# VH-VL binders against Pyroglutamyl-peptidase 1 (Pgpep1), part 37

Target 1, 209 residues: Pyroglutamyl-peptidase 1 (Pgpep1), of Rattus norvegicus (Rat) (q76ic5)
Amino acid sequence: MEQPRKAVVVTGFGPFGEHAVNASWIAVQELEKLGLGDSVDLHVYEIPVEYQTVQRLIPALWEKHSPQLVVHVGVSGMATTVTLEKCGHNKGYKGLDNCRFCPGSQCCVEDGPESIDSIIDMDAVCKRVTTLGLDVSVTISQDAGRYLCDFTYYTSLYRGRGRSAFVHVPPLGKPYNADQLGRALRAIIEEMLGVLEQAEGDISCCHQL
Below, E stands for the ipSAE of ESMFold2; O stands for the ipSAE of OpenDDE; V2 stands for 0.75 times the mean of E and O plus 0.25 times the DockQ between their complexes.

## First folded at step 22 (VH-VL; framework fv_durvalumab)

Design uo4 (from un5 with heavy chain D31S; at its last look DockQ between E and O 0.95; V2 from the best seeds 0.80)
Fold by OpenDDE, look of step 22:
Structure uo4 (fold): chain C 209 residues (1-209), chain A 120 residues (1-120), chain B 108 residues (1-108)
Amino acid sequence: as target 1 above (209 residues)
Amino acid sequence: EVQLVESGGGLVQPGGSLRLSCAASGFTFSSYWMSWVRQAPGKGLEWVANINQDGSYKWYVDSVKGRFTISRDNAKNSLYLQMNSLRAEDTAVYYCVKELPYESWAFDYWGQGTLVTVSS
Amino acid sequence: EIVLTQSPGTLSLSPGERATLSCRASQRVSNSWLAWYQQKPGQAPRLLIYDASSRATGIPDRFSGSGSGTDFTLTISRLEPEDFAVYYCQQYSHLPYTFGQGTKVEIK
């Protein structure tokens, strides 16, 4: 009986502003080419830089795929490293999206917690990935900003009960090319899945005692 | 069988108000996003508004923002469109529309439509 | 908003012929989130294709959709008499959702 493939959803963002090409989506497409192995059913989506679309799409993806992990990828113009975000925030969204819209409440989820941490040990992931000796530097962050990246991350953290990650990538070619970013994402996600599996195993062992 | 039946259309003067209703049957109404789409006589299709399962999200085309209100009553399997400050350009057949689930937001079922005519 | 331009405006064909309809987007449609509808005179539109290439329930296999990015195509492999109608493409990638202006398929 072929073990049912565990679903992983990975997203990148579409164009915004003057950027016709978003490095995050390019990176995700490279990941798709590489795959995450035969045991993982990888689903990739491009996310328009729109709050309303994110509000509808992210919950829908959780419902449709029942994924073990949702990874969101975004670009940071200030980033020089691949950055793992540890937590998402609920409030402070004032920037207008591509539709010239922002939430009236400036909030992601009404009456939601101020912040949500990923259940993934990002420090462990960072250490593991660094040990692999990739030609990409990986760092940790506690703040993904107060725009669509953090909005998406918080939404996913809320719907997925923390089983989400957000990865910021530098602009394409500054300093990493598409192939490097794709390989980095693959390595990061594989380590994330490993960390999640270990955490679940530890919980199961504790409940049997 | 999925059925969507619109009502409430008619003739109204500019600046007037009208409320459209849609009665849904044949599917779990509360599980789907619903939309209104309109078609001016002899013209193409224009999406007007949609609403999520519980009514917590309502989206509109810019031309109707502040004038139209979409709502739903899941207990009655009904969709509504309150139209205020009506204009001549709002003249159209209005269709009640069911959306597909998940990320596929196409319109899989349409009502027969109800005609709204805005004229002095 | 995304503007969808359909071509040709009118397509005159005979039963049994192949019909090819084009829909071009002013900007990239994400994830191929494009649908095709058929509308006959005096009737509501009917969904044919969603997600660029997925056939809706009950739609004959002579209807097929293809494309990605900005360019999409609806193909009717062999026209039946009942296929003479107006066809619309629609994107649901970006708000507001928008339709093409339509292509009329008429009998030659």
Scores: ipSAE 0.886, ipTM 0.938, lowest interface PAE 0.6, mean pLDDT 95
Fold by ESMFold2, look of step 22:
Structure uo4 (fold): chain C 209 residues (1-209), chain A 120 residues (1-120), chain B 108 residues (1-108)
Amino acid sequence: as target 1 above (209 residues)
Amino acid sequence: EVQLVESGGGLVQPGGSLRLSCAASGFTFSSYWMSWVRQAPGKGLEWVANINQDGSYKWYVDSVKGRFTISRDNAKNSLYLQMNSLRAEDTAVYYCVKELPYESWAFDYWGQGTLVTVSS
Amino acid sequence: EIVLTQSPGTLSLSPGERATLSCRASQRVSNSWLAWYQQKPGQAPRLLIYDASSRATGIPDRFSGSGSGTDFTLTISRLEPEDFAVYYCQQYSHLPYTFGQGTKVEIK
């Protein structure tokens, strides 16, 4: 009877290294409290810092929810801005996870492309979010590193045919608190959904024959 | 009705080998991760290994790595555990287990188990 | 590795009483990915609860689960004769998957 809600999956990471409390998971929990409006079913998950768990979990989330968008949130210890990542990379994974494991192939997907771009126009999203005048600075990157963040991003881009995004956040209080990060995530994801909807609408208009 | 029937247990000397089999029915076998879980007589439960839908991922508890190999044959709806270099501490009932799908990986259905006894 | 510690070790109760079983994890369990199983003598375990609070198919509503993080509880609101068994908790958020040592619920 009512229009079905769009499914969106958002993940943060669990503890690792000196991050006993991971800012990315805290930010995602704040986002969950805020929600993404009545038209969106928001599903959140904390990802343990384990390559094997990522390999199993990410495909399962895509299959379970058939989401319109999957957004992964990770912490960058050196960052001072919230960063939108344009692409994920397949190779170069040498860092050990919480199980002291790394993939023997050092790849996300054997025989996969060297990189996969998100289909989301991150420049457009960054511009639209910046226009909102948030108290959080938003920037763009093409290199999410070569650890669980980039590994997760590539896996999700591969499985979701590019309908995924990665957002890096700084550590809590350096400089943003949890509430600021949650509001920034909400604004970013709302603009990502808007960009996706407009692109689909424009295609439908152009291809009516 | 989901059914899991284990076989291949028995008495074996330390250093010996056994191959456990599990015949599955009542569900689409190829769509689920499968596990082996063991229980020493009178003791608690220990996860041993699992395997994904097409066998491309195989995960093991550390105590069996290099000695045990999990495998599956989706055409025969069968799960296997090849157990080499057996030790006394491997003595247990071994259960074939179907996991829940997606991200909720609890142990959904269990077979009745097959006993492996390792002693001289 | 996450160690699960169950308490009490043994719970002696009469039919009709409420049972409360505890499971404490050595580290936080992500996403409430914790299950409870029942095992009767000579039988395989049976899944009761998954994801901390969801009842498995065919499990009566006298069984309920709660908790998150490191502290989880199984409650049996009114013990039936068939409920006297050993109960195990199990986490599946971090490799390797691990079980608690069990709580035996026995007739007083």
Scores: ipSAE 0.803, ipTM 0.904, lowest interface PAE 1.1, mean pLDDT 92
ESMFold2 (binder alone), look of step 22: mean pLDDT 93; pTM 0.946
ESMFold2, look of step 23: ipSAE 0.778; ipTM 0.896
ESMFold2 (binder alone), look of step 23: mean pLDDT 93; pTM 0.947
OpenDDE, look of step 23: ipSAE 0.729; ipTM 0.891

Design uo5 (from un5 with heavy chain Y102F; at its last look DockQ between E and O 0.94; V2 from the best seeds 0.82)
Fold by OpenDDE, look of step 22:
Structure uo5 (fold): chain C 209 residues (1-209), chain A 120 residues (1-120), chain B 108 residues (1-108)
Amino acid sequence: as target 1 above (209 residues)
Amino acid sequence: EVQLVESGGGLVQPGGSLRLSCAASGFTFSDYWMSWVRQAPGKGLEWVANINQDGSYKWYVDSVKGRFTISRDNAKNSLYLQMNSLRAEDTAVYYCVKELPFESWAFDYWGQGTLVTVSS
Amino acid sequence: EIVLTQSPGTLSLSPGERATLSCRASQRVSNSWLAWYQQKPGQAPRLLIYDASSRATGIPDRFSGSGSGTDFTLTISRLEPEDFAVYYCQQYSHLPYTFGQGTKVEIK
């Protein structure tokens, strides 16, 4: 009986502002080409830079796929490394999206926690990926900013009970090309899945004692 | 069988108000996003508004913002559109529409529509 | 908003012929979030295709959708008499959701 493939959802963002091409989506497309192995059912989505779309889409993806992990990828114009975000924040969203919209409450989830940490040990992931000797530098962050990236991340963390990750990538070609970013994402996600599996195994062992 | 039945259309003067209703049956109403779509006589289709399962999210086309209010009563399997400050350009057949689930937001079922005419 | 332009405006064909309808978007439609509808005179629209290529329930296999990005196509492989109608494309990638202006398929 072929073991049912575990679903992983990975998203990147579409164009915003003057950027016709978003490095995050390019990276995700490269990941899709590479795949995450035969045991993983990979689903990829492009997310418009719209708060309302994120509000509807992210919960829908969790419901549809029941994924073991949702990874969101975004671009940071200031980033020179691939950055793993540890925490999402609920408040402070004041920037207008591509629809010239902003949540009136400037909040992601009404009465939600101020912040949510990913259940993934991002430090461990970072360390493991670094040991692989990729031609991409990986770093850790506690703040994804107060825009669509963090809004999306918090939404997913909230709906997925922390089983989400957010990865910031530099602009395309600054310094990494599409192939490098795709390989980096693959390595990162594989390590994330490994870390999650270990954490679940440890919990199961503790409950049997 | 899925059924959507609109009511409340009619003739109204500019600046007037009208409330449309839609009675839904044949599916679990509370599980789906619902939309209003309108069609001016002899013209194309225009999305007007939609509402999520519990009414916590309401989205509108810009031309109706501040004038129209979409709402729902899941206990009554009913969708509503309160239209205020009506204009001549609001004249159209208004369709109650069911959306597909998950990330596919196409409109899989339509009512027969109700005509709203705004004229002096 | 995303403007959808359909072509041709009118398509005159005979029963049994192949119909090809185009829908072009002013900007990229994410994840191929595009639908096609059929509308007959005096009737409400009917969903034919969603997600660019997924056929709705009860829709005959002579209807097919294709495309991605900015260019989408509805194909009717062999026109039946009941297929003469107006066809609309619609995107749900970006708010507001928008429709094309329609293509009328009429009998030659």
Scores: ipSAE 0.891, ipTM 0.939, lowest interface PAE 0.6, mean pLDDT 95
Fold by ESMFold2, look of step 22:
Structure uo5 (fold): chain C 209 residues (1-209), chain A 120 residues (1-120), chain B 108 residues (1-108)
Amino acid sequence: as target 1 above (209 residues)
Amino acid sequence: EVQLVESGGGLVQPGGSLRLSCAASGFTFSDYWMSWVRQAPGKGLEWVANINQDGSYKWYVDSVKGRFTISRDNAKNSLYLQMNSLRAEDTAVYYCVKELPFESWAFDYWGQGTLVTVSS
Amino acid sequence: EIVLTQSPGTLSLSPGERATLSCRASQRVSNSWLAWYQQKPGQAPRLLIYDASSRATGIPDRFSGSGSGTDFTLTISRLEPEDFAVYYCQQYSHLPYTFGQGTKVEIK
């Protein structure tokens, strides 16, 4: 009957500090070239490194696209693997953004939960992706680092009722190039959608006993 | 269709105060972010402030922080700008502006403006 | 703060001619979040183009926008008498939102 295409939003970050080139945005642009197949409407955005812009943009993306999944991609200068983040944290935001601003409350949502877990089973995703034999190593983390990455993740988890994920990528060429990161993101997101689809099936079965 | 009508401009001395009003019609006012944009006579455009749908979030350019307050009354379909401690550089036509929804934050409808003159 | 520099300052053309207006940003504008406005003397600005290339409702197809990153262009394919005005570009990707200084399109 009704077979709607899945909407997926994927974001990378724009320049900040001395970084004119952000590996996360380049990886997302490579993902956009590849696409996520004919069943998925992929929408990509570059997020400026500004707390107040994140606060306006993330809810707007959820409202505009009604996405099945929102994936945020950020760069970690110390990482050597592609990292799946399990949860976002509400407090500890003291670093100044590109506008020399940080939230006065130092949190994403005043009186919000201390942390929010993604509803996506990241352990299952990591296992499924690893069995694909990618040329990129994938690991799991529980701490996205209390700056714009974690701020964005928490905001999206809060607004999207947990249907969000965060993926950290290493800097370009250390060790992966843009094409490798793009293909890794594609594989990761496809498995995330698969895990979500399976969870929907389980819910339906439970209602029917 | 969409209509924005500003009022409350006039001549005021430096250090004085004015309150600008904007009456909105032709759209669901409470669904949209609103802005004030100003234009000094014979000069270009400057974004001044904006406010979200329920007034929980407000942003100001640095030159007006602490002096101007944006507010809205959704029951009256009205946008306001309280301007205190006015300076000569605040002299401008002030436009009430409706923003596009979602992530496209351009200014799709403008009022005709109200002139504020700050002069001895 | 992103500074938008428009060129030329003044463009003197005849009706029927093609106009090309440039807007250059001091930093890249994310997601092509750039708009163009037309303003005639004594009137409020009118939105022409948003998101670099999307035409606003009711704007004739002789107006088109293009560009990304730091370089953006407004093109008027065939000038009509009502098109002689000042044109402003505006970015809304980075706070504070900023406008260019304007390009005046006048009758030669």
Scores: ipSAE 0.676, ipTM 0.862, lowest interface PAE 1.8, mean pLDDT 90
ESMFold2 (binder alone), look of step 22: mean pLDDT 92; pTM 0.944

## First folded at step 23 (VH-VL; framework fv_durvalumab)

Design up1 (from uo4 with heavy chain N52K; at its last look DockQ between E and O 0.91; V2 from the best seeds 0.78)
Fold by OpenDDE, look of step 23:
Structure up1 (fold): chain C 209 residues (1-209), chain A 120 residues (1-120), chain B 108 residues (1-108)
Amino acid sequence: as target 1 above (209 residues)
Amino acid sequence: EVQLVESGGGLVQPGGSLRLSCAASGFTFSSYWMSWVRQAPGKGLEWVANIKQDGSYKWYVDSVKGRFTISRDNAKNSLYLQMNSLRAEDTAVYYCVKELPYESWAFDYWGQGTLVTVSS
Amino acid sequence: EIVLTQSPGTLSLSPGERATLSCRASQRVSNSWLAWYQQKPGQAPRLLIYDASSRATGIPDRFSGSGSGTDFTLTISRLEPEDFAVYYCQQYSHLPYTFGQGTKVEIK
């Protein structure tokens, strides 16, 4: 009996500011070409740099796909490495999006926790990916900034009970090309899935005792 | 069968107010986003507003912000549009519209519409 | 807002002919979040296509949608008498949601 494919949702952002072509979406498209193996049902989405779109789309994606993992990819103009974000934040959103909109409350979820950590051991993921010897450097961060990236991340962490990840990528060509970023995302997500599986196995074993 | 029935349209003077209602049936009303779309006589379509299933999010076209309020009563399977400070340019047939689920935000069912005429 | 421009304004054809309608967006429409509607005189619009290429329930297979980014097309492979109407495209990629100005398909 072919084990039902588990869904993974991966998103990148559309154009914004100086990023007419957003490296995050390009990277996600490369990932889509590569795939995550036969056991994973991969769904990819482009997210406009808009708070209201994020508010509607992200919950809908969780409901539609019931994914085992949602990975959001964003670009950081200051980044020189692929960065795994460990934590999302609820407050401090003051920047206007592409529609000149900002939440009046400057928060993501009303009465939500101040911050939410991913249940994924990002340190372990980073170590494992590094051991693979890819031509891409991976680092860890605790702060994705107070804009659409972190807003999206917190939304998913909240809706998915921590089963989300956010990956920042450098701009295209600085230093990595699209293919490199795609391969990096694939490796990262595969390791994330591995870490999640191990964690679930450990919980199952503890409950049988 | 999905049915959307609008009511409350009529003639009103500029600066006046009107409340539109939509009675929904044939589907789980509380599970879907709902919208209002309007069409001026002999003109195209314009999205006006929509509302989330639980009413926690409401979005409007700029031209009606501060004047129109979308609301819903899921227990009554009803959608509403309170229109205040009406202008001549608000003259249109107003359609109650059901949205598709999830990320497909197209409009799969439309009412027959109710005419709102704003004239002195 | 995203402006959708439909072309042609009017399309005069005979039953049995192929109709091709264009919808061009002023900005990129994300994830092909574009719909097509049919409206007949005195009637409400009817959804034909959503997500650029997905046919709505009950819509005949002679209707098809294609495109991505800024360019979208509705095709009616063989026009039936009941297909003479106004057609609108609509994007739901960005707020506010917007419609094209419409293409009238009329009988030649």
Scores: ipSAE 0.813, ipTM 0.912, lowest interface PAE 0.7, mean pLDDT 95
Fold by ESMFold2, look of step 23:
Structure up1 (fold): chain C 209 residues (1-209), chain A 120 residues (1-120), chain B 108 residues (1-108)
Amino acid sequence: as target 1 above (209 residues)
Amino acid sequence: EVQLVESGGGLVQPGGSLRLSCAASGFTFSSYWMSWVRQAPGKGLEWVANIKQDGSYKWYVDSVKGRFTISRDNAKNSLYLQMNSLRAEDTAVYYCVKELPYESWAFDYWGQGTLVTVSS
Amino acid sequence: EIVLTQSPGTLSLSPGERATLSCRASQRVSNSWLAWYQQKPGQAPRLLIYDASSRATGIPDRFSGSGSGTDFTLTISRLEPEDFAVYYCQQYSHLPYTFGQGTKVEIK
């Protein structure tokens, strides 16, 4: 009869450098206005650009919400497309955050794997979203960089056993406005949930004695 | 009832050291991040340091980095602040505080405070 | 660092009156991660409100918080004699965590 609603956490980043506004957070706020339908409890957070805060906050969000999916959204100043990241990387963190801090170990998780792939089939998601006619180009990548975006992604992939995704968006108006980015995020996340439900169905079909 | 009881304050000369202790009761001490917050006489509040449940992360305000060390002993339900190279501006009442869980990191319960006076 | 500026510095009111205390941040506080504390002379602060609008355990309904971004408000709907104290706001969205300078609510 009644099914429990699925928890989904979506984050954007707060300001960094000289910019008071981050396109990723604006896009996530637009997504919040749209929602993900009555079957999903959507929780949104703005992530300060601080390694220490990410280290505490991301595990706490996984613990509090027990989410089916956590999606992190970041801005890429050079991008002109919306990019789905396939994996996160553990090492190489040398850039200073807003507190002029970087991890002393230069890694995200001590003794963690060099990289972690999302369990989400990003090629399938990209294909499905591209056919929706949103006037937003979607591409895929295997390198989220070695800064707060990748750091956050790896942390979440590690804590969520791969049930996380990262979406890079271009800056506002170059070429997409906030409304376009919000609708793109909704479409992308809806497809991610679809492929994730398919994976759950496959697991439940396997009966082990 | 949650209780936090600080001790170890007193008068010390500049450059000296003190160790503050905080005895916790009425909650599962090992399940929460803990902080020290200080208040100079007649002034406002300043967060000083905090520490993760298992002691693996310790964060400090810049003015005390390299001089203060926060620690905890979960078997004794105790929080500590080792204060070295003390300066006149460290003069304050020091409060032991419990943080809220998850992402809401406000200071839920406070001890009575212990006064540290660094006379120059 | 986020600087929190409280106004007014002193608020002189009579018991039974409504108190409105303001806290303004120098930059946006993420996720409404802002708390309010009450402190009486010689005592430790007491948490009243966290996450801008959530009452802490055991706090009377006459205390309420509101606001987001850079502007936050603590409201005491009907002052009781025990409410005359200093009130501090505090943000915990950006390191280092910071407090406002306080608003003293005193008997007029």
Scores: ipSAE 0.669, ipTM 0.871, lowest interface PAE 2.0, mean pLDDT 91
ESMFold2 (binder alone), look of step 23: mean pLDDT 90; pTM 0.930

Design up2 (from un5 with light chain R55K Y97W; at its last look DockQ between E and O 0.91; V2 from the best seeds 0.73)
Fold by OpenDDE, look of step 23:
Structure up2 (fold): chain C 209 residues (1-209), chain A 120 residues (1-120), chain B 108 residues (1-108)
Amino acid sequence: as target 1 above (209 residues)
Amino acid sequence: EVQLVESGGGLVQPGGSLRLSCAASGFTFSDYWMSWVRQAPGKGLEWVANINQDGSYKWYVDSVKGRFTISRDNAKNSLYLQMNSLRAEDTAVYYCVKELPYESWAFDYWGQGTLVTVSS
Amino acid sequence: EIVLTQSPGTLSLSPGERATLSCRASQRVSNSWLAWYQQKPGQAPRLLIYDASSKATGIPDRFSGSGSGTDFTLTISRLEPEDFAVYYCQQYSHLPWTFGQGTKVEIK
């Protein structure tokens, strides 16, 4: 009996400001071409740089796909490495989105926790990916910034009970090309899934004792 | 069968107020986003406002911001549009519409509409 | 806002003919978040297609949608008498949601 494919949702952001092309979406498209193997049902979405879209879309994706993991990809203009974010934050959103909007409360979830950590051991993921010898450097961060990236991440962490990840990528070509970023995402997500599987196995074994 | 029935339309003077109501049936009302869409006589369609399942999020087209308020009562399966400071350009048939679930933000069901005429 | 331009403005055809309607967006529509509606005189619009190519419930097979990015098409493979109406495209990729100006399909 073919084990039902477990769903993984991966998102990238659309254009922002003067940037007609967002490196995060390009990277996600490359990932889509590569795939995550036959056991994973991969769903990809482009997210407009809009708070309302994030507020509606992210919960909907969790509900629609019941994914084992949701990975969000964003671009950081200051980044020179692929960065794994460990934590999302609830407050401090003051920047205007593409619709010239920001939450009046500057908060993602009313009465939500100040921050949420991913249940994924990002340090372990980073170490494992690094040992693969990819031509892409991977680092860890505790702060995704107080804009749409972190807003999206926190929303997903909140809805998915921590089963989410956020990956920042550098601008396209600085230093990595689309293919490199796609391959990096694939490797990262595969390692994330591996780490999650191990964690679940350990919990199951502890409950049987 | 899904039904949306609008009411509250009529003739009003510029600067006046009107409250539209929509009675929904045939589906779990509280599970869906709802919108108002309007159509001026002989013109195209314009999205006006939407509201999420519990009313915590409301969005408007710019031309009605500060004047119109969308709301809902899930216990009554009802959608509302409070329209204040009405202008001639607000003259239209107003449709109560149900949105598709999840990320498909299209409108799968429409009421028959209620006419709002703003004239001196 | 995203401006949707439909073409042609009017399409004059006979029953049994193929109708092709275009909707062009001023900027990219994300995830193909585009819908098509049919409106007959004195009636509310009816959803035909959503997500560019997904057929709504109860819609006949002669209706189909295609396209991505900025260019979208509604096709009626064989026009039936009841298909003569105004057709609107709508994007829900970026706020505010916007509609095209409509294409009138009329009997020749």
Scores: ipSAE 0.595, ipTM 0.857, lowest interface PAE 1.0, mean pLDDT 94
Fold by ESMFold2, look of step 23:
Structure up2 (fold): chain C 209 residues (1-209), chain A 120 residues (1-120), chain B 108 residues (1-108)
Amino acid sequence: as target 1 above (209 residues)
Amino acid sequence: EVQLVESGGGLVQPGGSLRLSCAASGFTFSDYWMSWVRQAPGKGLEWVANINQDGSYKWYVDSVKGRFTISRDNAKNSLYLQMNSLRAEDTAVYYCVKELPYESWAFDYWGQGTLVTVSS
Amino acid sequence: EIVLTQSPGTLSLSPGERATLSCRASQRVSNSWLAWYQQKPGQAPRLLIYDASSKATGIPDRFSGSGSGTDFTLTISRLEPEDFAVYYCQQYSHLPWTFGQGTKVEIK
C-alpha cells in the first residue's frame, strides 16, 4: 500500500565549446544533493551535446518516469542572471553538435508547431522566487536560441504536453558559485511545482461549478 | 522466451552483396530499437547500425555508411541488413541485437550470429 | 569517439578466486551508461551489467559492477568453472557506441 512519490526529472548538459566544465550540470548535481523533499522523486541526467541523443533520450525519460515536471538546465555564456524560458521553437537548427551533426530537416519535429509555450506561468514563478530574497537574480526570456538548449526544450515541451521548463544559468563564478545555483534551482523548481498544483486545483473547481 | 535468429550469411567476393535477416519472437518486436553488432574472427565487437521502432530513425557506423541499409518489417517481426559493396574488412559474425528500453540502451538479447566472409 | 581500454588483457585464476576487471574510458562516460558482457567460445555475448552497476536478469550475485566517469570495474567475487570467458565493456553515452577490446579470464 505504499503511495508513489511525484517524479521530477532535471537535466544538465555535458561539455561543449568553451564549456569543458558545464555549469548547468554542476548546478544540477548540487540540486541532487539538496533534493526536493520526501514527496518528490528527483531523477537527474547529464545530456551529451548531440542532437540524435537528445531526440531519443528526452521522449524516453518522459516515458520511463511519467514525471509531473521535466526541467532542463543549460549554460549561457553571456548571461549574468538565472533565466526562465517561456517557450521553445521548432525550426532553425543549423549549428553542428559535438558529432559535427545537425538535423537535415533543421527542425525538432517535422510538421510540428512553430513554437510551444510551457504551461508553467513563468511570470508567477519569477515573482515568487524573487520574493524569497535569494542572492541570485532571476529573469525571463522567450528565446533560448537555436542550438541544443532550445532543441531539447522544444522536444520536451512537445512530448510532455507543455509540462516542461528550461532554466539558463551563467557560467560558474560569473557571478554565482555552484552552491548558489543549486539553491536557486531548488527554489525555482519548488515554485514551479506549486504553480502547477494551483493550476490543477483551479481546473477542478471549474468542473465542480 | 526471447529469441533472435539470423540468416543470410555466406561467402562473397569483394564488391558483392548480401542481405541478412533476423526473425524475432518472445517479445513485442515493434516496441524496441534493434541493432546489428559484428565481430571479426578472433577480434572484438563493433556496433554497426540501429533502427528505431517504426524505422524512421537509422544510425550507421562510418565504415559502412552508404553501403549498408538497416530495415525492419514489424508485421513479420523481422530485422534486415542489406550489405552492398562488401570489403574484406566486413568479414565477421553479424549479431542481431535487442536494445533495452528507455534510457538504458545496453544490448540485452543477442542472436546466435551469422557469418559473412568476404574474400577473393 | 570514446575508446575503452580494458586491463588486464588476460587474467589467469583458479576457481574460487576473486576476479577484478578494469575498463578505462578516453573521455567521461555520462550517467554511468556502461555495460559489461560475457562471451564464451562459439557463443554470442551475454549481458551481465548495465548502467555500470545494475545486474541483468538472471545474473548471479557474484557478478558486480562499479565505477563512474572514466574508470569502471567488473568484479567476480568467487570464480565458478563456467565464468572462464572473455569479458567486454561497452559505453552507450556518446555516439558512436563503442566496446573495449576484451579481457580473457582463463584457468590457471
Scores: ipSAE 0.738, ipTM 0.883, lowest interface PAE 1.4, mean pLDDT 91
ESMFold2 (binder alone), look of step 23: mean pLDDT 93; pTM 0.947

